VH-VL binders against Large ribosomal subunit protein uL3c (RPL3). Designs and how they scored, part 9

Target 1, 266 residues: Large ribosomal subunit protein uL3c (RPL3), of Bigelowiella natans (Pedinomonas minutissima) (Chlorarachnion sp. (q7xyp4)
Amino acid sequence: AAAARASSSALVALPGGRMIEVPHMTKDYRDVKVCSRQRKWEIREHMRDPIKMGLMGTKAGMTTYYDDEGIAHPVTVIALEAGNVVTQVKTKETDGYDAVQLAYKETRDRTIPWPERQHLRKHGNVKAMKHLKEFKIADVSEFTPGQQLKAEELFEVGDLVDVSGTSSGKGFQGSIRRWGMKRGPMSHGSKSHRQHGSIGCSATPSRVYKGLKMAGRMGNERKTVKKLPVMMVNDEEKYIVVRGSVPGKKGTIVELRPTKIVGKHC
Short names: E, the ipSAE of ESMFold2; O, the ipSAE of OpenDDE; V2, 0.75 times the mean of E and O plus 0.25 times the DockQ between their complexes.

## First folded at step 1 (VH-VL)

Design z1 (framework fv_zigakibart; at its last look DockQ between E and O 0.01; V2 from the best seeds 0.00; counts 0 for: pae E 11.7 > 2, placed apart)
Fold by OpenDDE, look of step 2:
Structure z1 (fold): chain C 266 residues (1-266), chain A 119 residues (1-119), chain B 107 residues (1-107)
Amino acid sequence: as target 1 above (266 residues)
Amino acid sequence: QVQLVQSGAEVKKPGASVKVSCKASGYTFTSYYMHWVRQAPGQGLEWMGYINPYNDATKYNEKFKGKATMTSDTSASTAYMELSSLRSDDTAVYYCAREGYDDYYFDYWGQGTTVTVSS
Amino acid sequence: DIVMTQSPSTLSASVGDRVTITCKASQSISSWVAWYQQKPGKAPKLLISDASSLESGVPSRFSGSGSGTEFTLTISSLQPDDFATYFCQQYDSYPYTFGQGTKLEIK
């Protein structure tokens, strides 16, 4: 990506209508390219450790900001709404695996089922939260129910994170859009421009195989974008900025996890 | 074809300054970072810093801060490195090197400029 | 600063020999290592990037391996044109640093 001479900060609206200014960074992110292999140059030491704790957030939107070398970076602002409170700590001894359950996005008591409300009350006396997610981690000993997690303590600028969420729903889509199938001829008397074509053979197997790619619902699936650099962490303003796009529309809940580094450049 | 052509050898006295040029061709000059690396006689390679020709942003090795000044002229597709307050230990071959597209290795090098500092 | 310790400093070998040069990093640097060949009076030439990625135009007899702190450059069958000085470079973090070099000489 070509560097640009820009000095203006970008504005992004957070959930609730609060506007934040995303300033230019003074750290070198020139190695972060949009369509190239993710450079792991800025991986922190703690990222080399076993699986670390993650957070939930809300996709606030995308914008562009420039680093100290004038390189433009597409970024996603992830708002940290009320939540990210530890509700339960699961251990191998009690549950068969180690994990920390987080509650996210405060809601009204009446909007959550009573059993869930009781769960939140029993485990750390946590307020009613809309979302509960478990994060598997190597060491759960540092976490206690009722503990408020801070993004600045878990993530640093330069860390790589995997961001998971539900992709945007696109409704029922044709085979061309959904699976990238090719069109038929547009001329020469063709009447099958966007038709699927053959879906099987007559004699054998005399059926359509399960899983055959056809028209259907597209999107609204869990997707993970891996190895996104953390560009900014601001607990005061309650947001994280990551380079690149994340799954979902504005307002979608996303999960941030430290990137699992396996193999070369994986 | 990518080519980096450096200026000729320089002989300077202690305390003097020298400006080495590196003319780039065969690619978009402003699209790649230009690095400078020196090699003292019989020694290894030492990274000095880089310049982004697009906006003249620079980063220096701490060892060479105040010693080296990197500049560029986009109209001439030329990078410059000026060494000030030359000492005998500044005697070396100085290379300009283009940063690779994907990572911080150097895919193309100038032929080198020998700077000799002698009384 | 990350220190790249290259060994051996000098290596004598014959044409046809298998040659291995090692570079050790003072800290883990994943696979962010490049190898260069330098002949007398010439600029370094990039051979390998990302520890094992062979540069275009480089003979297949050259190979790189390693991750973390130990990296190796291997020449499977040494050719007359391969007698030169070889350098490793790390680009994990600033400042970028090079090994001391390995001079490959004719035995």
Scores: ipSAE 0.000, ipTM 0.459, lowest interface PAE 11.6, mean pLDDT 84
Fold by ESMFold2, look of step 2:
Structure z1 (fold): chain C 266 residues (1-266), chain A 119 residues (1-119), chain B 107 residues (1-107)
Amino acid sequence: as target 1 above (266 residues)
Amino acid sequence: QVQLVQSGAEVKKPGASVKVSCKASGYTFTSYYMHWVRQAPGQGLEWMGYINPYNDATKYNEKFKGKATMTSDTSASTAYMELSSLRSDDTAVYYCAREGYDDYYFDYWGQGTTVTVSS
Amino acid sequence: DIVMTQSPSTLSASVGDRVTITCKASQSISSWVAWYQQKPGKAPKLLISDASSLESGVPSRFSGSGSGTEFTLTISSLQPDDFATYFCQQYDSYPYTFGQGTKLEIK
């Protein structure tokens, strides 16, 4: 253990087995001012920073990084696998709103639906990608189909980001108990509440189908962890480091978006 | 059978323009990207860009932006590349090449068009 | 831009020899590599795609291997018609780039 604490860095495995050593943090995030909710409400819309572009990554792992002063920083390494290529650029004139669609994580053509593959081919002849996500942003004028995004051009150390991903959920038990509690006090759907324990019985009631539909969806909920400081951005080694935890387990695909309003107008 | 037949050799002076054609046959022209590749004398191959004849979308290697203009005529199954403001370093053999369906490499090539720029 | 570096630049060999040509990418490109043969005064001809997939009609003495950053074209028993220039090409991302070529000459 003494030998481990003498090291300023720890190894983290990226997808594909490549190992990286997380270097010393280049900037202390503690001095970044965060807008209060009240201040955010007061900021005039035309004075706000425009919504900026984000990107996608893969949760590679967490580690504790000790800086040169011995201060521990719990960090998550987010790998930048092959992708983050612009596909469709939407404008208010063409699609009624401004957005940039990104493709992430190359795969073989036959692992994605044919209509999706044709979409990629039409919009810049982008290779087959496992994930397509849309980013609604303020200014799409600098983005073109087929453009490769670079993390160092979008983020710098000290920026705050919101990280979204799909978490593993519980079974459908929580959904049924939630519905029974909320509906029992406020609404009267059945003359007898004795049937609460017999979920699959009486196949005619629509509430059973609603609960099962919700339980399936609740098993893979999207979660966003907000205002995580960027500790490191490295396009050469293909990773981003953020302070704290991100949704999901190792291998989860995550979306990084700049936190909308921080510091500048507070 | 797939064939790409290019226009004949051209000799031009600096500052002129040239338009090279590539006539496709034996396949559905609008279903495949058409690329242009150049080879200067004694040199390797250099990708210039493509056109998608389905919707006329183009992409250029940054080196050739403003130099090359790629167009297509779907009724004639012909792709064109125009080189403007020719300089002596534009002397090369220019190939059209078809990108394979669901593939991204070049499965068929034209015979090449030699463009010579001399003062 | 992804740089494709071929070696050797010139290779002298005799009929019947086994030859190898290597191509290194400046970054990982998975298996998005094609190999072309070009004879003097002619257009390139596709030999191998996806790093190792032999094009239809190409003799079985040609083979390809590699992934990531290093790729190899092998001719197991050189024939008189194989003396030409060989190019690797990446098609992982735009701009597509070629190796500088390997000229295979009669010894």
Scores: ipSAE 0.000, ipTM 0.499, lowest interface PAE 11.7, mean pLDDT 77
Fold by ESMFold2-Fast, scan of step 1:
Structure z1 (fold): chain C 266 residues (1-266), chain A 119 residues (1-119), chain B 107 residues (1-107)
Amino acid sequence: as target 1 above (266 residues)
Amino acid sequence: QVQLVQSGAEVKKPGASVKVSCKASGYTFTSYYMHWVRQAPGQGLEWMGYINPYNDATKYNEKFKGKATMTSDTSASTAYMELSSLRSDDTAVYYCAREGYDDYYFDYWGQGTTVTVSS
Amino acid sequence: DIVMTQSPSTLSASVGDRVTITCKASQSISSWVAWYQQKPGKAPKLLISDASSLESGVPSRFSGSGSGTEFTLTISSLQPDDFATYFCQQYDSYPYTFGQGTKLEIK
């Protein structure tokens, strides 16, 4: 029973082979109670929560949680890849609004566009990251450029989160385009010169680009699933487990934002 | 001209701590990550971790987590690496090395600090 | 961790020879390899970055090549100043790892 639950685990793999071991999920979450409509309204009115900071992650896969009545509930494992580093902190005084920009999924310097690389250097000297996302929050005073955010400091088991990601669509679903920049003076041979000359992917004088429309990119739509209970948070193994399904297929980059209402209990 | 100048050799007993310094000059100290690499006698190079001098954020090789502590002093343009609970197998030359501007190779190295642990 | 295996561990050569040192990664690391030269009692010196990019001030007789899992450092016409230990390093993934080194010595 309890000993068996404690020793059990599920292996979930990210695209590319990284394995995440998730402990067997058979515990109840008795602190998460369904309230009457009147009680939920009272909580909303009296327990209004300012918008809090979130994180980014990568959808790793799904597994199953069994409650004490034997009912199966889907859960989603969200991996925390290298990243979740604060870059730019915006304030009402300088920018007209409060926000924290997060960088996610570390990459090599020459795989992101030059303006993005310079932006990261300017704001905290942050390593090259594939994804940048702005989080508009109520209080930015606790955040500084270059700060590493930790999931266990932002989320606890039983919290409700809103998860946003790219849903499956008919268009191309790739990541941000890579530039492949190289240092010409440091390189031996023509390879780096050709590389920098090809930066920006200028269209060739080719009929295949004539009359093309950008409609093929329309399939990378974002969707948000709200109020998913947090089942597990593990900074050491770099994952978060939420109850329910999140947008997109394995490998989709997701944003985890705390749901606006605190004290969702009766 | 970029220079990284390290503190002098140290001889320590097992259980002691040592703090190695690396003074940078010839560039903007906060614009480059500083790494620490050690080399045991007659052995290869072993990466220990890095510090971002802009905000003192660090990343350690798991082997050194809890044993090495990296810090920096922006006003002095100096990075520090403190190694605690020294053992005889910590005897090595310790190098600071600057991460390249365009990528993660090490473009400049300090001269090295020899740390000998014996009793 | 990514294991970097260098061969040979020692290489005997004469001035004027063309020498090649090989470095193999336990998994694909694209081109994220640097080569360093270390003389006795001195710090390593960067020779090559990004597998094939020659560092400023390094003689043109040094060249690097390779991608994926196999990389080579070539010295086209060995000079007396080139007798040293050479290390490859991957910076694809943390922790960064080095090859065990190749000692280039006089034949």
Scores: ipSAE 0.214, ipTM 0.648, lowest interface PAE 4.9, mean pLDDT 79
ESMFold2 (binder alone), look of step 2: mean pLDDT 93; pTM 0.941

Design z10 (framework fv_zigakibart)
Fold by ESMFold2-Fast, scan of step 1:
Structure z10 (fold): chain C 266 residues (1-266), chain A 121 residues (1-121), chain B 107 residues (1-107)
Amino acid sequence: as target 1 above (266 residues)
Amino acid sequence: QVQLVQSGAEVKKPGASVKVSCKASGYTFTSYAMHWVRQAPGQGLEWMGYINPYNDETKYNEKFKGKATMTSDTSASTAYMELSSLRSDDTAVYYCARDFYGSGEYYFDYWGQGTTVTVSS
Amino acid sequence: DIVMTQSPSTLSASVGDRVTITCKASQSIDSWVAWYQQKPGKAPKLLISKASSLESGVPSRFSGSGSGTEFTLTISSLQPDDFATYFCQQYDTYPWTFGQGTKLEIK
């Protein structure tokens, strides 16, 4: 009976390849309260959370979590591809604001434009990465160019995160990177600089609104889902599981930012 | 945790074939490409190619194309490398090694213990 | 194929010494270099990846540097466990290629 009811794993695949085996979510993978004793003191004293550092990841897919009542809840598996390296640290004194720039998803040198390569080289000698995002945070003093960020150091089970999708339609890149196609067909072409997005990108759906004009752009729409509980964090297997649905289809690059907590929130 | 266990030593005559196995444990077998590297006695390391167990895609070093065949059995979590038409210069230790990232485009974070293949008359 | 050339081929040293092994690529490989340690009768063990990234569990006395065509592996204070053969590997361009090895032996 115990063997027949043993927890199942779910296999979730990145576009083109890597499969992530996620343990079946049951009451043993319950959420925990975010609010530590120290955090309760911070909320009580200041009535708000400072803005904390986040990470980037790739939407790998969805599976299911079952609560104590047997009700199924969707969870999203977010893969952590090679990257999440600090490039540039901006300060109020030098730049007028505090921020940490993070590079994500390693690629080969020839796939990114020269100005981007030089930027990565100048700021921490970081290898070619496909995505650069700036995180405006309250305290940049603990971050240094070239630093590798680890999910288990930034997120804990029970944390609430806001997940932003920066684009839909580049899942094709996962196949090239994951399954040894970097030097093969190279669907992105020989040019590293793209004017209208990479070859093989799916178009982001454009929607017509009454009185609004939609720009004719591909792969630049952002959507944010707020307050998603973190269910699992695994640096060794390179994934994070959050409760709920995150923006975009499988392969979407996402930003995970700790939710801003104010007032009574724990 | 991660272990790659290879089959035992083989002694073959010229012209024969040999199939070396590499059984993986401690991780999801289909998530990582498996490389094969050989080392002739007193020589350096030579990359032969890799197989991706998820989709059975292979990439061979041109030197081994048509001579080595890489396959996998996902139900057994085992990768295989078969060498045909053996010659004396195929005498070597053959290693399986896991791709760091899983794509086949990286270095090797875990290695099998090696399988000695000796080709002699 | 990219040819990786290591120097010296053999290095004699004493415990406590600082040793440096060089690896040269026949063409630019950016920083796509890994270093391995191999003891007699055993499989190679990963020490360093991406030219300078130290692998977990590898002692801090090991360090790597370099970019483009010239790379170095340094052991700051040699220990008895460090006598082995060291190989560099490029993973920039297929086929992956290795240096011929540097045998580090007791002086």
Scores: ipSAE 0.000, ipTM 0.406, lowest interface PAE 16.9, mean pLDDT 76

Design z11 (framework fv_zigakibart)
Fold by ESMFold2-Fast, scan of step 1:
Structure z11 (fold): chain C 266 residues (1-266), chain A 123 residues (1-123), chain B 107 residues (1-107)
Amino acid sequence: as target 1 above (266 residues)
Amino acid sequence: QVQLVQSGAEVKKPGASVKVSCKASGYTFTEYYMHWVRQAPGQGLEWMGYINPYSGDTKYNEKFKGKATMTSDTSASTAYMELSSLRSDDTAVYYCARDTYEYVWGSYEFDYWGQGTTVTVSS
Amino acid sequence: DIVMTQSPSTLSASVGDRVTITCKASQSISSYVAWYQQKPGKAPKLLISDASSLESGVPSRFSGSGSGTEFTLTISSLQPDDFATYFCQQYNSYPYTFGQGTKLEIK
C-alpha cells in the first residue's frame, strides 16, 4: 500500500546528515477529493476565520516531479528539526492582539543569555531553542505554553501553504527576535531614559550593547511564496514536501502558514 | 536530598512483560528528564531513552522502540519503564537516571541514578 | 551511532600511581563527554562532565581533558577507593552511547 506511490525516488539530506527518500509524486496531488463536501466546509470556515496556526521548518533541498505532460515541477523538502513548541500565548485582553509564539530548533549551547533563559522557562519551561517566531492567528484558545505542535495535525496533503523564508543575515535577524522576548517596545534610542529601573540595571553591558546594535530593520527583504500545494507530511520522519520553490538556500529557516483562502478556491 | 528509588528484582519467563518503577524525591519531578539505562551482566551501559515528565514526551534509542515503553505519573513523582516480549538477552540491571540540567537546557549527562532493578529472564 | 572506544579495557595499578584512561569517539562530539565510576553491585556515579568539569564532592585527584574525538580521565595519585570500572559517555547526539568500560584493579 504505501509502496504503490514510490515508483521512483530521490534522496535528500536533512540537517544533521540523515537521508530521506522522497517518493516520486503521482497525479493524486491534484485529487478531486480536495473539492469534497468536507473541503467546501473548510473553505467556508476559512472565509470567516482565515488566519490559522502554522509552524517552522528548515529547507533541506529540492527535487523534481514530472507530471502526465512530461513537464518538470520543482518540489521542496522542508525538514522539521527539534522544536515547534509553543512558548507565549498573547491575547487581545492583555497584549492588544492574538498570537502564539513558537520556538524552533533545539540548541545544545547552554550559555543562552539570562533574559532568554527566563522567557523560555517562564512560558512553558521550553528547551533552549535558536529561533522564536510569533504567529498572529484568529483563535489562540487551543494553544498552551509548552505544547508541542505536530505537522500532521496542522496540514494535510492537498492543502495550500504560504512559505516565508528568513532574509539573508538570518543569524542577526534571529538574535533580534530572541533578544526581544520581553513585551513592549524595544526603544534603545533613548538609552539614558531607560538606565533607571530593572531592565537597564539588570542587563549586562554586552547584552545592552547587543540589544541596541540589533535594533532596527534588516537590510535584506523577507520573501514569501504563496499557495504551494502540500505533497507529503510526515511527523515520524520529520519533514514536509511542498510543490514549488521556497526562498533561500539549503539550511534556510522557513515559516509555513496555511494559505488565506478567500472566495472561489477548492 | 535527591533520591531515585527503584522497584525490586523481577524474575520472568520468556514472552512475559515487566514494568520497572523509579520514584523520585528531593526535587521538582517535572523539571528534569528521566533517562533509562540498561547493563547486561558483565557488560557496559546502554542508553534506552528518556521521558519528559512535564509533557509525557519520550525519546527512544531505536534499538528499544516497540520493545520499551516509558511513562510517568506526576502525582506520584514516579517514572516507569515497561519491557514487552521478554527474551533471555533482556536479562540486565535497569537503571533510571536524572538528567543533570533542567529540560529547558536540553539533555545532558546524568547526575543522580536509581539503585538499579535486576530483571532476570529464564525458563 | 557514535561509537565510544575506551582503552585500556583493564588496567592494573598500585596505590599512589598516576593512571590515565582514554576514550575515543568515532566522530567529533565537541566537549560533550561525561565520566562515570561504577563499583561492583552499585549504580554509576558521575565524576566529570563537559570533558573537564569536576562534579561537586569528587576528589581533586580526578581530572578530565580533551575535545573533538579524544578524551582522557586521569587519576593523579590512586587511592584504595578508586578501584572500580570507569565509563565515558557522549551526549552530543542521540542515541547517547557509552564506552565499553575500563576496569581498574589492584596489581
Scores: ipSAE 0.000, ipTM 0.380, lowest interface PAE 19.9, mean pLDDT 74

